# Designs tried in a protein design chat: miniprotein binders against q9h3h3. Part 251

Target 1, 235 residues: q9h3h3
Amino acid sequence: EDGFTAEHLAAEAMAADMDPWLVFDARTTPATELDAWLAKYPPSQVTRYGDPGSPNSEPVGWIAVYGQGYSPNSGDVQGLQAAWEALQTSGRPITPGTLRQLAITHHVLSGKWLMHLAPGFKLDHAWAGIARAVVEGQLQVAKVSPRAKEGGRQVICVYTDDFTDRLGVLEADSAIRAAGIKCLLTYKPDVYTYLGIYRANRWHLCPTLYESRFQLGGSARGSRVLDRANNVELT
Key: E = the ipSAE of ESMFold2; O = the ipSAE of OpenDDE; V2 = 0.75 times the mean of E and O plus 0.25 times the DockQ between their complexes.

## First folded at step 17 (miniprotein)

Design GP5 (at its last look DockQ between E and O 0.86; V2 from the best seeds 0.86)
Fold by ESMFold2, look of step 17:
Structure GP5 (fold): chain B 235 residues (1-235), chain A 97 residues (1-97)
Amino acid sequence: as target 1 above (235 residues)
Amino acid sequence: DPEEKEELIEKLIELIRRMLERARRLAEEGDVDEAKWLLIKARIIAYIYAEMTGDPELVREVMREAVEILREIAEKTGDPKAEEALKIAEEALKSVE
């Protein structure tokens, strides 16, 4: 069913957060080592729990690449959650505007482009392109889920540092497309994730701000981006 | 699907338990930043649970546990980051109780 799919994926992602990560950190590792690292740990072959024949013998929660200029800044998430409690009891309307203001007030501005791909060459090629874009400085940080025992689609998350900076979010979309990725992308600000807000919520909030579809011919970015909140095309 | 919903609910509860237990062990080691992040994540899961069930009590239970864990860290380390996190957690809990 479709009612709680996002919540199920969120639970799996949160469980994965608790296991070790495989990280290529360009801030401490020479860029010339990237291709060997990618060949050692293709996401379609790195297994969640270390299956026989895997490159990894122990559990892996995420595979990640940090760019040279990446400066981690989640903002004041604890304060955000506290203010969210107060807002819910205040009787004030909860709208996309109040979520945006909470995010700004607490400096919780990051967000991510998401894509879902089946295990195999297409996933591994897409990840390699994104990882190179991160190390080269066109993107700042990305992660990909390992292969689950039962299979199924894996997720690549490409982070941006400020969802209110529309141009920066669209530049990240362009960098993803320049890496050769043509699948559907959706963009979610982290404020929704930190408040546990998914598609099925009592406030009827839409946690997906943008949807990006690759298009042939015409667009400078090679994609058509829809603003989901206003139902308006941006490109 | 009621079966899928029930499985997810149990998964959320179990994940919260694992996060809180690990945060408690990190608190015993005095690791403020990692413990605080696990408490943030446990709260996220509790929010998801509350929306799925209509029952906010698990959020409040997580908030109570967070106060206790942060108090232990603050007392053990004297770290200003732990003391600030504790103050925020205590004020948030008061606002909903």
Scores: ipSAE 0.850, ipTM 0.937, lowest interface PAE 0.6, mean pLDDT 89
Fold by OpenDDE base, look of step 17:
Structure GP5 (fold): chain B 235 residues (1-235), chain A 97 residues (1-97)
Amino acid sequence: as target 1 above (235 residues)
Amino acid sequence: DPEEKEELIEKLIELIRRMLERARRLAEEGDVDEAKWLLIKARIIAYIYAEMTGDPELVREVMREAVEILREIAEKTGDPKAEEALKIAEEALKSVE
C-alpha cells in the first residue's frame, strides 16, 4: 500500500458508516429469502452513492448479513479510547501486548478477516458464499463495501467475537475457505481500528495479527495461517 | 505525495465536522447510542489526523466537543447511559489537558 492508502481507506470506511446499510438479518428474515436478496443487491452493482442504474438510488455505506447468533456488542470503546489517551500521555512503552491488555480490560475483543476483491462475478460469488455461511450459522456477521465510482477493490469483512480466541479465529478462516474463497485473508482486531492504528504508525504496531493463504491439498482447513506477531505457522 | 497528504488531511477534517454536526442533531433528538458512536468515530479520525500531522490538538478539540454534546444529551434525557458516557469523556479530557 503506497503512501497514505490505509488512512484513506479508513476515512472512507468511517464515512460509509454514516450512510444507510443494506442488511439481511437472519434473526428476522427467513433464510429462504437470502437468494432473492443477494440477486437484488449484488455488491459489484450496489454503488456507494446510488448512481443511476444501480440497485440503490440512495447512498449505501455497507451491505451486511447478520446471523442468528449475532449480538452487537462492541464493549467499552469509549473507555478504551480514554485509556489509550492516558497511556500516550504517560509516555509508557506501547506494545502489541499493551493493546491486547487494553482490549481485554475494556472488553473490545472483536476482530475481522478481510479480503479485497475487484468488482465482478468473483466478488459477488464470494459474498454469496459468505452470506450463506452466516445465515447457516458457520459465521456470525459479515459486511461488504459497495462499488466505488473509481472501480477500486471492494472489501469483505467477516467478524469474530474474540481476536484472543485463536481457535475461533481459525474456525472462521476454515468457514471462509469452505465457502469457496481462495484469496489472501488478513485478520485485524477492531481495537486497532478504534485507536486509529493502521499500517503506518509511530509505535510500529502491526494491526494484522494473522494472514491466511489458500493451500491446495494436505491440510483439513485448506489454508495456511501465519501468526504475524510471532512469525509462526498455526496450521 | 505532499498534495495527496494535504487533500486527505482536509478530508479528515471535513469528516470530523460532519460527524460532530450529526452527533449534535442526534443529541437534540435524544439518540444517545448513535451520538456516542459518532463521537467515537470522530475521535478515530482525529487519531488518524494526529498520526499524519504530528498534531494532537484536533483530538483534544473532538474530545471537548464530545463533552459538550454528551452533556446536552444527559441534561435533556436524563439517560443514565448519557451520564456515564459524559463522565468518561470528562475524565478523558482531563487526562490530556
Scores: ipSAE 0.860, ipTM 0.942, lowest interface PAE 0.5, mean pLDDT 93
ESMFold2 (binder alone), look of step 17: mean pLDDT 79; pTM 0.724

Design GP6 (at its last look DockQ between E and O 0.89; V2 from the best seeds 0.86)
Fold by ESMFold2, look of step 17:
Structure GP6 (fold): chain B 235 residues (1-235), chain A 97 residues (1-97)
Amino acid sequence: as target 1 above (235 residues)
Amino acid sequence: DPEEKEELIEKLIELIRRALERARRKAEEGRVDEAIWLLIKARIIAYIYAEMTGDPELVREVMREAVEILREIAEKTGDPKAEEALKRAEEALKSVE
């Protein structure tokens, strides 16, 4: 059950990371140009490999928006990976606590809210709302996958800079909901990505830290957020 | 199923090869930061492979190639970033050999 779906998606994401990105960078581009850019490059129409008839003629790995305050900082990923090798051979237990400490020690603290939507107007509308939230400063960085095949779901990733800052993660959830997003969101710290740890792993680690579900009449912009590690409600 | 697993394994191997080839090209161009990032990507993909197969050897092969690439960059450029990355890569490899 759920065989290699996570690993397949991970492989596709790694391939996409290494290909060119289409970026709207609010640090260098006037905000008034955003709507035209969104209309030119809807994620349901931008193709992974630049198919004839698409708005892009070259391969695109990701479509991204960078907010005015975006400062790229992956942290000490080389050190993280080295420490991970040492930990695996040490005989020490590998637990969520040790992963959290590795992330803190090496300053690999970013994480992301994820949503999966089918190509079409709903996806393009969701992306546009997120992109505007980024340019307006409610969110800092987001990306969306291009269209790879008919009927396949695409992913929007909304980044936060510190997964240990629970309030900051919840504020990002609220900003996403304020943009009109009602689908399921899952939150994954980047430390798991950099160590290649996905759903089916031998340590039984859970890479999804939080789940967010929209609910009618709820508080906090209508979100119900569950801490997956402790199985407790946060909102 | 077994066919899906084998297809994914082949894809992971190709992605590693691609990342390492691109890292070598960036190294030849003197683009130290880009080369290091590509070596990080190769390592991530190798981790995914190791979890799927139970075989850590590809991770070690990627680590060995990363040392070679970083040594070449450090010798060619003298860049402190390359020297530090090389030192760290060598220490990591020693911890598993």
Scores: ipSAE 0.831, ipTM 0.925, lowest interface PAE 0.6, mean pLDDT 89
Fold by OpenDDE base, look of step 17:
Structure GP6 (fold): chain B 235 residues (1-235), chain A 97 residues (1-97)
Amino acid sequence: as target 1 above (235 residues)
Amino acid sequence: DPEEKEELIEKLIELIRRALERARRKAEEGRVDEAIWLLIKARIIAYIYAEMTGDPELVREVMREAVEILREIAEKTGDPKAEEALKRAEEALKSVE
C-alpha cells in the first residue's frame, strides 16, 4: 500500500461513522426478514452518497447486522484517550504491551476481522454469508462499507468482544470460514483505531495482531492463523 | 506525494470541523451520548493529523472545543453523564497544557 493509503482509508472510515447506517437488528427484527433486507440493500449497489438509481437516496456510512447477543459497549474510550495523551507527554517507551495494558485498564477490548473485496457478486455473497452467521448467533456483529464513487474495494468488518481472548478471535475466524469466505483476513483491535494508530506510525506499532489465510485440506478450521506480534502460527 | 499529503491533511481538518459541528447540534438536541461519541471521533482524527504533520496543537484545540461543548450540554441538560464527561475532558486538557 503506497503512500498515505492507510490514513486515507481511516479518514474515510471516520467520515462514514458520522453518516446514517443501514442496520438489520436481529434483536428487534425477525430472522425471516433477513433475505429480503439483503436483497434490498446489496453492498455492491448501496452507494456512499446516495447516487441516483441506488437503493439509498441519502448518504450511508455503513451497512450493519446486529446479532441477538450484541451489546454496544465500547468501554471507557475517553479515559483511554486521556491516558494515551498523558503517556505521550511522559516520554515513556510505548510498546504493543503498553497498548494492551491501556486497553485492559479502560475496558476497550473490542477488535475486528477485516476483509477487502471488490464490488460485485462475490462481495454481496460474502456479506450475505456473514449476515446469516450473525443472525444465527455464530457472530455478534458485522458491518460492510457501501460502494464508493471510485469503485474501490469495500471492507467487511466482523467484530469480537475481546482481542485478548485468543480463543474467541479464532472462533470468529472459524465462523467466517464456515460462511464460505476464502480471502485474506486481518485482525485489528479497536484500541489502535481510537488512538489514531495506523501503519507507519512513529512508535512502529503494528495494528494488525493476526492474519488468517484460507487453506484447503488443512486444519479442521480451514485456515492458517498467524500471530503477527510473535510471528507464530496458532493453527 | 506532497500534494496527496496536503489534500489528506485538508480532508482531516474538514472532518474535525464537521464532527465538532455535529457534536454541537447533538448537544443542543440533548443527545449526550451521541455528542460525546462525535467528540471522541474528532479527537481520533486530530491524532491522525498530529501523526502526519508532527504538530500536536490541533489535538489540544479539539480538546478545548470538546470542553466548551460538554460544558454547554451539562448546563442545558443537567445530565450526570455530561457532567462526568466534562470533568474528564477538563482533566485531560490540563494534562497536556
Scores: ipSAE 0.864, ipTM 0.944, lowest interface PAE 0.5, mean pLDDT 93
ESMFold2 (binder alone), look of step 17: mean pLDDT 82; pTM 0.786

Design GP7 (at its last look DockQ between E and O 0.91; V2 from the best seeds 0.86)
Fold by ESMFold2, look of step 17:
Parts: C-alpha cells; structure tokens; sequence
Structure GP7 (fold): chain B 235 residues (1-235), chain A 97 residues (1-97)
C-alpha cells in the first residue's frame, strides 16, 4: 500500500472544498453556453492556486457542473457522525453491513464514480463529455479537480444519489462510458468519506464498493463491473 | 516515511484550525448551514488524524469546539436547525466523555 497517499489526497480535497469553485449550473444557465464555458476553463489549465498564465487568477478548489435536477440533500450527516461515535464505543463489530445500515438510517446515500487522469487533452475531453451528460440529464452532478503545480493526476467525480440502488449506479457507469471514457472507474459511497474511512483503516473496510473496467470484446463489449464488497461481477 | 507522516499530521491540524475559525465567522454571520458543514468537515479530518496517530483526543477537541460554535449560532439566530444541531452535538459529546 502507498503509506498515506489516500489521506494526503483527502486533506487536499477537503482544503479545496473551502476555496472558490467554478460552477456551470444548468438550473440557471442555458445549455447553449456550456461549450464556451468548457473551452474557457479546461481542467488541465485551471490551476489550483491561480498560477500565472492560467485562466484563473485566484485559487480554485473545484470545477463543477450541476444538472437541472440537482437538489442538494446530503442527508443527516451530523447524525451519521454522532451514531458513528456511539457505535465505536459500543463494542459492536464494525463491518460493511454496519456502515450500509448507518447510511440508510441517516439518509446519507450519495456516492460517486471516480476516475484519475493526467493533465492534457484526454482529461479535458473526458470532462467535457461528462459535463455534457450532466447538462443533458443523463448524470446529475460532477466535479473535477484543477491542475496542481506538480502536474499530477486529476480526479473527476460523478455523483449518484443512492449507492444502494445498484441499477442506478450501473446506469451512471453506462452514461460515463457513453461519453467515451475508457479508463478505470471506482465507486465510493459518501458515507465512507464523511466518517474519514480511507484505505488504511483499522477495520479493514474497503471504501471502494464497485470497480468498472472498459471491455474491448469482439462479439461482446461494455463495462465489466466488479462488486468489491461481495466479490461478484455485476455485468 | 516518518517525516512525511509528521508533515501530513501538521497539515491536518492546521486545516482543522482553519475550518473551525471559518465556522466561527459563519456563526457570527448567522449562516447556520455553512457553519454546520465546516464542523462536519473538521470532524472528518480529525477522524483521519485519529487513524494515523492512534490518538482520539483531537476528535474530542473538535466535538467540544463544535458545541461551543453551535451554541453561539443557536443563541444568535434562534434557528431550529441550529438548536437541533446543538442538542445532537451535546448528546454526542456526552456519549464519549
């Protein structure tokens, strides 16, 4: 394992949450303006801290597209965290089933497909495809990280509203693939994020629920999706 | 890498400090939902710290600060959301102390 890579990325993401976001909001902005916005703010060129020569002069935490149906409701995250504290002191075993039940009880059901891409045309093209899918209604909300000074991989997050709705999660995977994206996708329920549970955790929980791999097949093609919690192929 | 771990730990602590300070400013402005979200995020970072160090005390400290900040919001605004958030935070802290 990579030591504290996940924790470092989590800290960077949390810091980014506090800085300004560049948002295309389909609820208030005509869809015809999307292509110009995408051309102005390619994620490979928008810089995290406002580097000279970038399209932004101020820090940018995230670049996001909100679909027309975007209605923020994260559920009872405070109650989730409180129940988590109580659970940890109770002596009850902590398992993937316990986390699933906490998420259901507190209505913290969102999750996200993640992809990591290097800066450049492939990233910008992938983001543009996803942004169009959001504005057209095939996806609900997505965000992408800006370019860091080191030029490392950037992340695109595509949210779904209920990780327990397996078909809905698979439909989002299909919409991502229809946008021409062929890289590895991993799916993480937000409950793990809100409880600070990353790869190196004492309960040996796997925060990645699903893994999607694009398939090139002669007679058959599509995503191959693995359910990591149950070790079952879904497709 | 012990040096990398120590640097990340200091980064987490500073991030929590910034989140709590901003939550206090939002409380002074009466912005309940923004303050609540900053407190939620501070606790997430404290959870990460606790896993890295084996020391749960920073989580407790963040919970205590959250009670104080939520009390200020509830008193200033009278907002039922702030009052409920305060009650939940007080009960949660009491359950672990």
Amino acid sequence: as target 1 above (235 residues)
Amino acid sequence: DPEEKEELIEKLIELIRRMLERARRKAEEGRVDEAKWLLIKARIIAYIYAEMTGDPELVREVMREAVEILREIAEKTGDPKAEEALKMAEESLKSVE
Scores: ipSAE 0.845, ipTM 0.931, lowest interface PAE 0.6, mean pLDDT 89
Fold by OpenDDE base, look of step 17:
Structure GP7 (fold): chain B 235 residues (1-235), chain A 97 residues (1-97)
Amino acid sequence: as target 1 above (235 residues)
Amino acid sequence: DPEEKEELIEKLIELIRRMLERARRKAEEGRVDEAKWLLIKARIIAYIYAEMTGDPELVREVMREAVEILREIAEKTGDPKAEEALKMAEESLKSVE
């Protein structure tokens, strides 16, 4: 990605968090209503700022689906940030292992599989598959960005509870693949986001822990997952 | 592109201002958790700014504002969560001054 694209996308994501979300909550809404909700709010047509003719008249930050087992727990993010400032002041070396320990200490363990897709049928179809998997209990929670005015790629985020649980991360990849998703996936822990660590940071930390590539005729998972930190294939 | 960088920096500053203003409104409404999260997000944007510019001053400014906002909400509500958040924010600020 050229220049400051990652920082720009991060700023846009943070701005979107301040606007209302369109949410399907499977804990309170019958699963039978999912298809009607998906038809009403296809992510390729929902606009970030509520443009005329869009399904939404008001700004929308995210479109999200919550599964039956979803419980929002972000851990102690304020404590994490405080510890991060103290660590920087100490002059101690900062490594991926350091961030992992900070995350564990402050219980900030959430992470997400990310996919970027152009607006259109493929995006809407991908989102529908993910939403179904969430409602069916194969995934816990997912969100998708609405359409921007510039017509850029939209992002689908599929969350896991613990980025240190390798099996849980791999199970989520398998569920995404089972939903018919064939594009490149990257996995990022939220701890990197909360500390403002993106590409080209001064510590040379890579916020992407895993990369998943679709593989035809491969293992039962249908993907090849690479541990980026160790450069080792996990599948 | 220097122009693109400057435009993004301006965007980051404006976003921080908006988050802090909204955090103050949430504090006035007694919404401790919402105010706290907005302050966390403002700090994230300030971290991005610091990486882009090499200047950590905006992070310290956000931290100072966070202490003020959390003090106001703690005094208004008496909520133990607000008091805890305030204490943590004060300790964090002392660590970087």
Scores: ipSAE 0.853, ipTM 0.940, lowest interface PAE 0.5, mean pLDDT 93
ESMFold2 (binder alone), look of step 17: mean pLDDT 81; pTM 0.763

Design PP1 (at its last look DockQ between E and O 0.92; V2 from the best seeds 0.86)
Fold by OpenDDE base, look of step 17:
Structure PP1 (fold): chain B 235 residues (1-235), chain A 102 residues (1-102)
Amino acid sequence: as target 1 above (235 residues)
Amino acid sequence: EVRKQFEELIKRFEEAMELIEYLLELAERAAKNGDTIKARIILYIAEEMAEQARKIIEELKKLAEETGNEEFKRMAEEAKRIIEEVEKRLKEVKEKVKEALS
């Protein structure tokens, strides 16, 4: 990946967050309508800026599915950011443990599994599997980026409520694998996003806590999950 | 080989500057929308990119000194002027965002 690709993708994600979302909310919409919604808004065809001939005429930042148990609780993100700025000013050492403690203190515990896929049938199929898993209650919430003009890879984000709950993180990985997804997955806590910490950061912090690789014929989970911080397999 | 390395550093520097300019525009947009959290995230990324750009400049200076190439020295000095201007703009946007969200 060229020098600032992660930061560029972050900027694009921030821009996308400010545009309208296409949302299927299972709390208010019958599950029986999911297939029609997926057919109407396949991620490979929904365009970021509402190009002519796309399913959307206006800009779309994200396509999202909310499960029955979804509750938007991001914790005290403003307090987290203030504490982070104060910490930087203090000159105290900043470690992954520092960020974990900040996250816990401010109740900013959400995280996400990330997968990057090329536009096309495989992406749409993967998204459909994830969306079903969300509506069925195996996952809480997921989103996918729309198609960019340049035809770059699209990202699916599958959220968990607590990045410190290792079992919950692993259960989400299992649900993703059960949906038929075989690509590489990386898990990133949202605290890193809220603090603008990406691949190229002055503190040499790795925002990726876990990596999941699909395993053929392997354990009941269908994946090998690596703790990147400790370089230990969890599964 | 040294010329190629220098040109690659210049390219990376230009990419960083372009990204910072985009981030500043996004930060102002987020501020106008009243999204304090988003504005801060964007500014944090911009500050990090500025730091990366400064590291690139130090590498450019080092290569210019090691080679004694006057062209490389001039280019490194120009990059320094550019980053200083961008950092000034970053500071101004940061202040504007703080005022808008206070």
Scores: ipSAE 0.860, ipTM 0.931, lowest interface PAE 0.5, mean pLDDT 93
Fold by ESMFold2, look of step 17:
Structure PP1 (fold): chain B 235 residues (1-235), chain A 102 residues (1-102)
Amino acid sequence: as target 1 above (235 residues)
Amino acid sequence: EVRKQFEELIKRFEEAMELIEYLLELAERAAKNGDTIKARIILYIAEEMAEQARKIIEELKKLAEETGNEEFKRMAEEAKRIIEEVEKRLKEVKEKVKEALS
């Protein structure tokens, strides 16, 4: 509601990026160890700063699962940032198409589905389902925030490797829904994150490309996905 | 009432200033870690917050002029002084990050 809520969350995410992460890496760890790891580190119990009685004794920025096929590739983020700064001095208009083209040119194509859930069993269940989907190969990478000192909603981020590949983005949505997740999902390309563009921005850009809303789960469709940039339903 | 609107703008301005200070500390931490990409992201957010804060100051000045309220005028000028100082610090951190690249 507040015009700066997204920016406060962004600042906390930046801080979290720089603290240690708890990682289950399926590239080096057998899948049979996942259930024990999930039981040891539920996101509703892992604390941001290692509170007494927590499973963690030190700060944790993120809890993450890397799939067997995960191959990190952020693209040319340095070049992206330089081109962005040059663009702002050029006098050319800045539009969603501009950002899409910058992302393509610099191969900064990743993006993420986001969901926000209150601490508790629903969050832990959702995370466990996502983590299993990653280890089983339906998703590539996901992370979840730890519990903050004051109970607030936590975020699960599920990454895709190319926001311009609508089929791939929709496949990730389907895998998330197959894990039993029914809440609202929003999709943000990483280009917006790397350029620090959130809701309160001077260009009036909308960093959310897609929204996914769960429906009955009948037939072939488990969700309704809207393309916010073009105001077109994809499903 | 106009006074309530003015007070809400001041509160929002103060929130922006607190967030910028926090972001500048995070940017310095990222730079010390050698993560210049993250430092730039954080500075982009801080720069945008400063731009939003300038828009708030424009609204404060407009209200002060429309009402002729001298207290409002003084508060708007103090907000302008504060953001000018914050922008100076932002520039200094930005130069430190640029220096770390070389």
Scores: ipSAE 0.835, ipTM 0.910, lowest interface PAE 0.5, mean pLDDT 90
ESMFold2 (binder alone), look of step 17: mean pLDDT 83; pTM 0.781

Design PP2 (at its last fold request DockQ between E and O 0.76; V2 from the best seeds 0.82)
Fold by ESMFold2, look of step 17:
Structure PP2 (fold): chain B 235 residues (1-235), chain A 105 residues (1-105)
Amino acid sequence: as target 1 above (235 residues)
Amino acid sequence: TEDEVRKQFEELIKRFEQAMELIEYLLELAERAAKNGDVIKARIILYIAEEMAEQARKIIEELKKLAEETGNEEFKRMAEEAKRIIEEVEKRLKEVKEKVKEALS
C-alpha cells in the first residue's frame, strides 16, 4: 500500500467540505467584481484555519467560483448509496461498468478534472484563469483548496455535469488548457466520491477515468487525453 | 533473511497504524457530518472508514504470516495486539454507523 495518501486527502476534503467556503457566485455577483475578489483571496494566501496576516480570519474549507449557468444537481445520491449497499451484499461482481451503470441509473453524472500545484504565483495564476473561464461561461464551477500550515500541494477541481458525455469532458479539458494550464490533469467521476472509493479499495477499481497531458504541437486543444479504462488516446 | 522480514514487518505495522489513525479521524468526521444533518456525507465518510478497516485486516493477515514464518514471538505478540486494536475500532465503527442511521430516522 502507499501509506493511504489518497484516503488521507479524501478525509481532509471531507473536513474541508464542512467548513465555510469563500464563493464568487456569478449568478448573483457582477462579473466586473471578479478581479478584485481574486486579488483579495489568492489561494496561496487564504489559510485553511485563519492564520494571522491572511485575508481570512476564520477557517476556510474551499474557495469556489460558480458560473452563471451553474445549476446544482447531485442526482439521486441517496438511491445510489442504497443500491451500492445492496449490490455489495448480492454477490454480483463489482466492475467499472457496474459503477457507470449505477451512476446513470441514479443520475449521479457529475465529475471533475483535478490538478495539483504548489503554493505560489503559479497556483494563483492558474486559479485566476480557471475562475475567469467559469465566469465567462467556458466552465461551470470550480474550487481550489486553501493553503495548509505545511506548504503542501493544493488542488483545483473543475467540475463537469456528465462524465458519460465525452465531448463535454474534452471541451472542459480544452477550456482549462486555453486558460494557460500545462500541468497533468486527472478526471474522476463523482460516483466514486459518493461511494467512498479511492485508491485503496477491495475491488481494485481505478477512480481516475481520464488523464490529460499538455503537449506542444499536439491536437488543436494542446493536450493528449488518455482513457485509463481502455488505454486509448481520445485526442 | 530475518533482517528483510523484520523491515517488512515494521513497514506493515507502520501502515496498520496509519490506517487506524485515519479511521479514528474519519469516525470523528462522520459524527460531525451527522450532527450537521448531512447524511450523504456521513455515509461517504463511513464507506471510507469501512474500506480502511478492510485494508487493516489484510495487513494483519500479512503480519500473522510473517510472524509464523519467522517463529518470532515479538512479531506474534504485535500481530495479536493489532488484531485486538482493529476489533475495538470495528466495534466503534459499528456504533457510529448505528448513531448515523438513527439520526436519519
Scores: ipSAE 0.861, ipTM 0.923, lowest interface PAE 0.4, mean pLDDT 90
Fold by OpenDDE base, look of step 17:
Structure PP2 (fold): chain B 235 residues (1-235), chain A 105 residues (1-105)
Amino acid sequence: as target 1 above (235 residues)
Amino acid sequence: TEDEVRKQFEELIKRFEQAMELIEYLLELAERAAKNGDVIKARIILYIAEEMAEQARKIIEELKKLAEETGNEEFKRMAEEAKRIIEEVEKRLKEVKEKVKEALS
């Protein structure tokens, strides 16, 4: 990606977080209503700003599905941010290990698998598969960005509770693959997001912890997962 | 070649302009987040803006280096202008940061 595309997408994501969300909550809505909801709000047709002829007349930041076991717990994010600012002021070296320790200390352990897809049937089908996996309890929570005016790629985010739980991260990858997703996946801890750390950063920190590539006929998981920090295959 | 250096300089200017545009957007978003009482989001946005300002400063150093290496007076003037712009933007960033802090205190 040329220039500051990652940071631009981050800004757009922050803007989207402040607009209303379209949510299917499996804790309060019967699973039998999911198909009708997916048909009503296909991500490729839901527009970011509620364009004429779209399913939404008002701006939509995200389309999300909450599983029955979903409990929003982000930890002490404010304490994390304060500790981060103090660390920068101290002049102490900042490493991926430093961020991991900060995350653990403040219980900010959530992370997400990310996939980028062009608008269209493939995106809507992928989202439907993910949404079902969430409602069925294979995944806890997921969201997808609505269609932008420029027709750029949309992102699906699938969250896990603990980026330090390697098995949990791999299980989510397996569930995504079982839903029929074959594209490249990247896993990013939310601690990097909460600290504004993206591709262009002065500390040369890589916010991508894992990369998953689809593999035909290979492992029982249907993917090859790479630990980016250690450059080691986990599967 | 002179043409290659010119192209590199123009690409750096373009990247600088992109960084400035992004910072301005981020400052607007930070104020919006503050108005909404979202402390966490306001801080995230400001961290991104601070990083973009740092990246812009690095671009300016590269612009200065190219200007010095070529001796091109136009390049020197453009690099100096970019420096004035980033200083003004950093001042605005500081003002917004304080405003956000006050609004969320």
Scores: ipSAE 0.861, ipTM 0.930, lowest interface PAE 0.5, mean pLDDT 93
ESMFold2 (binder alone), look of step 17: mean pLDDT 85; pTM 0.818
ESMFold2, look of step 18: ipSAE 0.844; ipTM 0.914
ESMFold2 (binder alone), look of step 18: mean pLDDT 85; pTM 0.823
OpenDDE base, look of step 18: ipSAE 0.861; ipTM 0.930
ESMFold2, fold request of step 19: ipSAE 0.788, 0.815, 0.823; ipTM 0.886, 0.899, 0.904
ESMFold2 (binder alone), fold request of step 19: mean pLDDT 85, 85, 85; pTM 0.823, 0.825, 0.817
OpenDDE base, fold request of step 19: ipSAE 0.854, 0.853, 0.856; ipTM 0.928, 0.927, 0.928

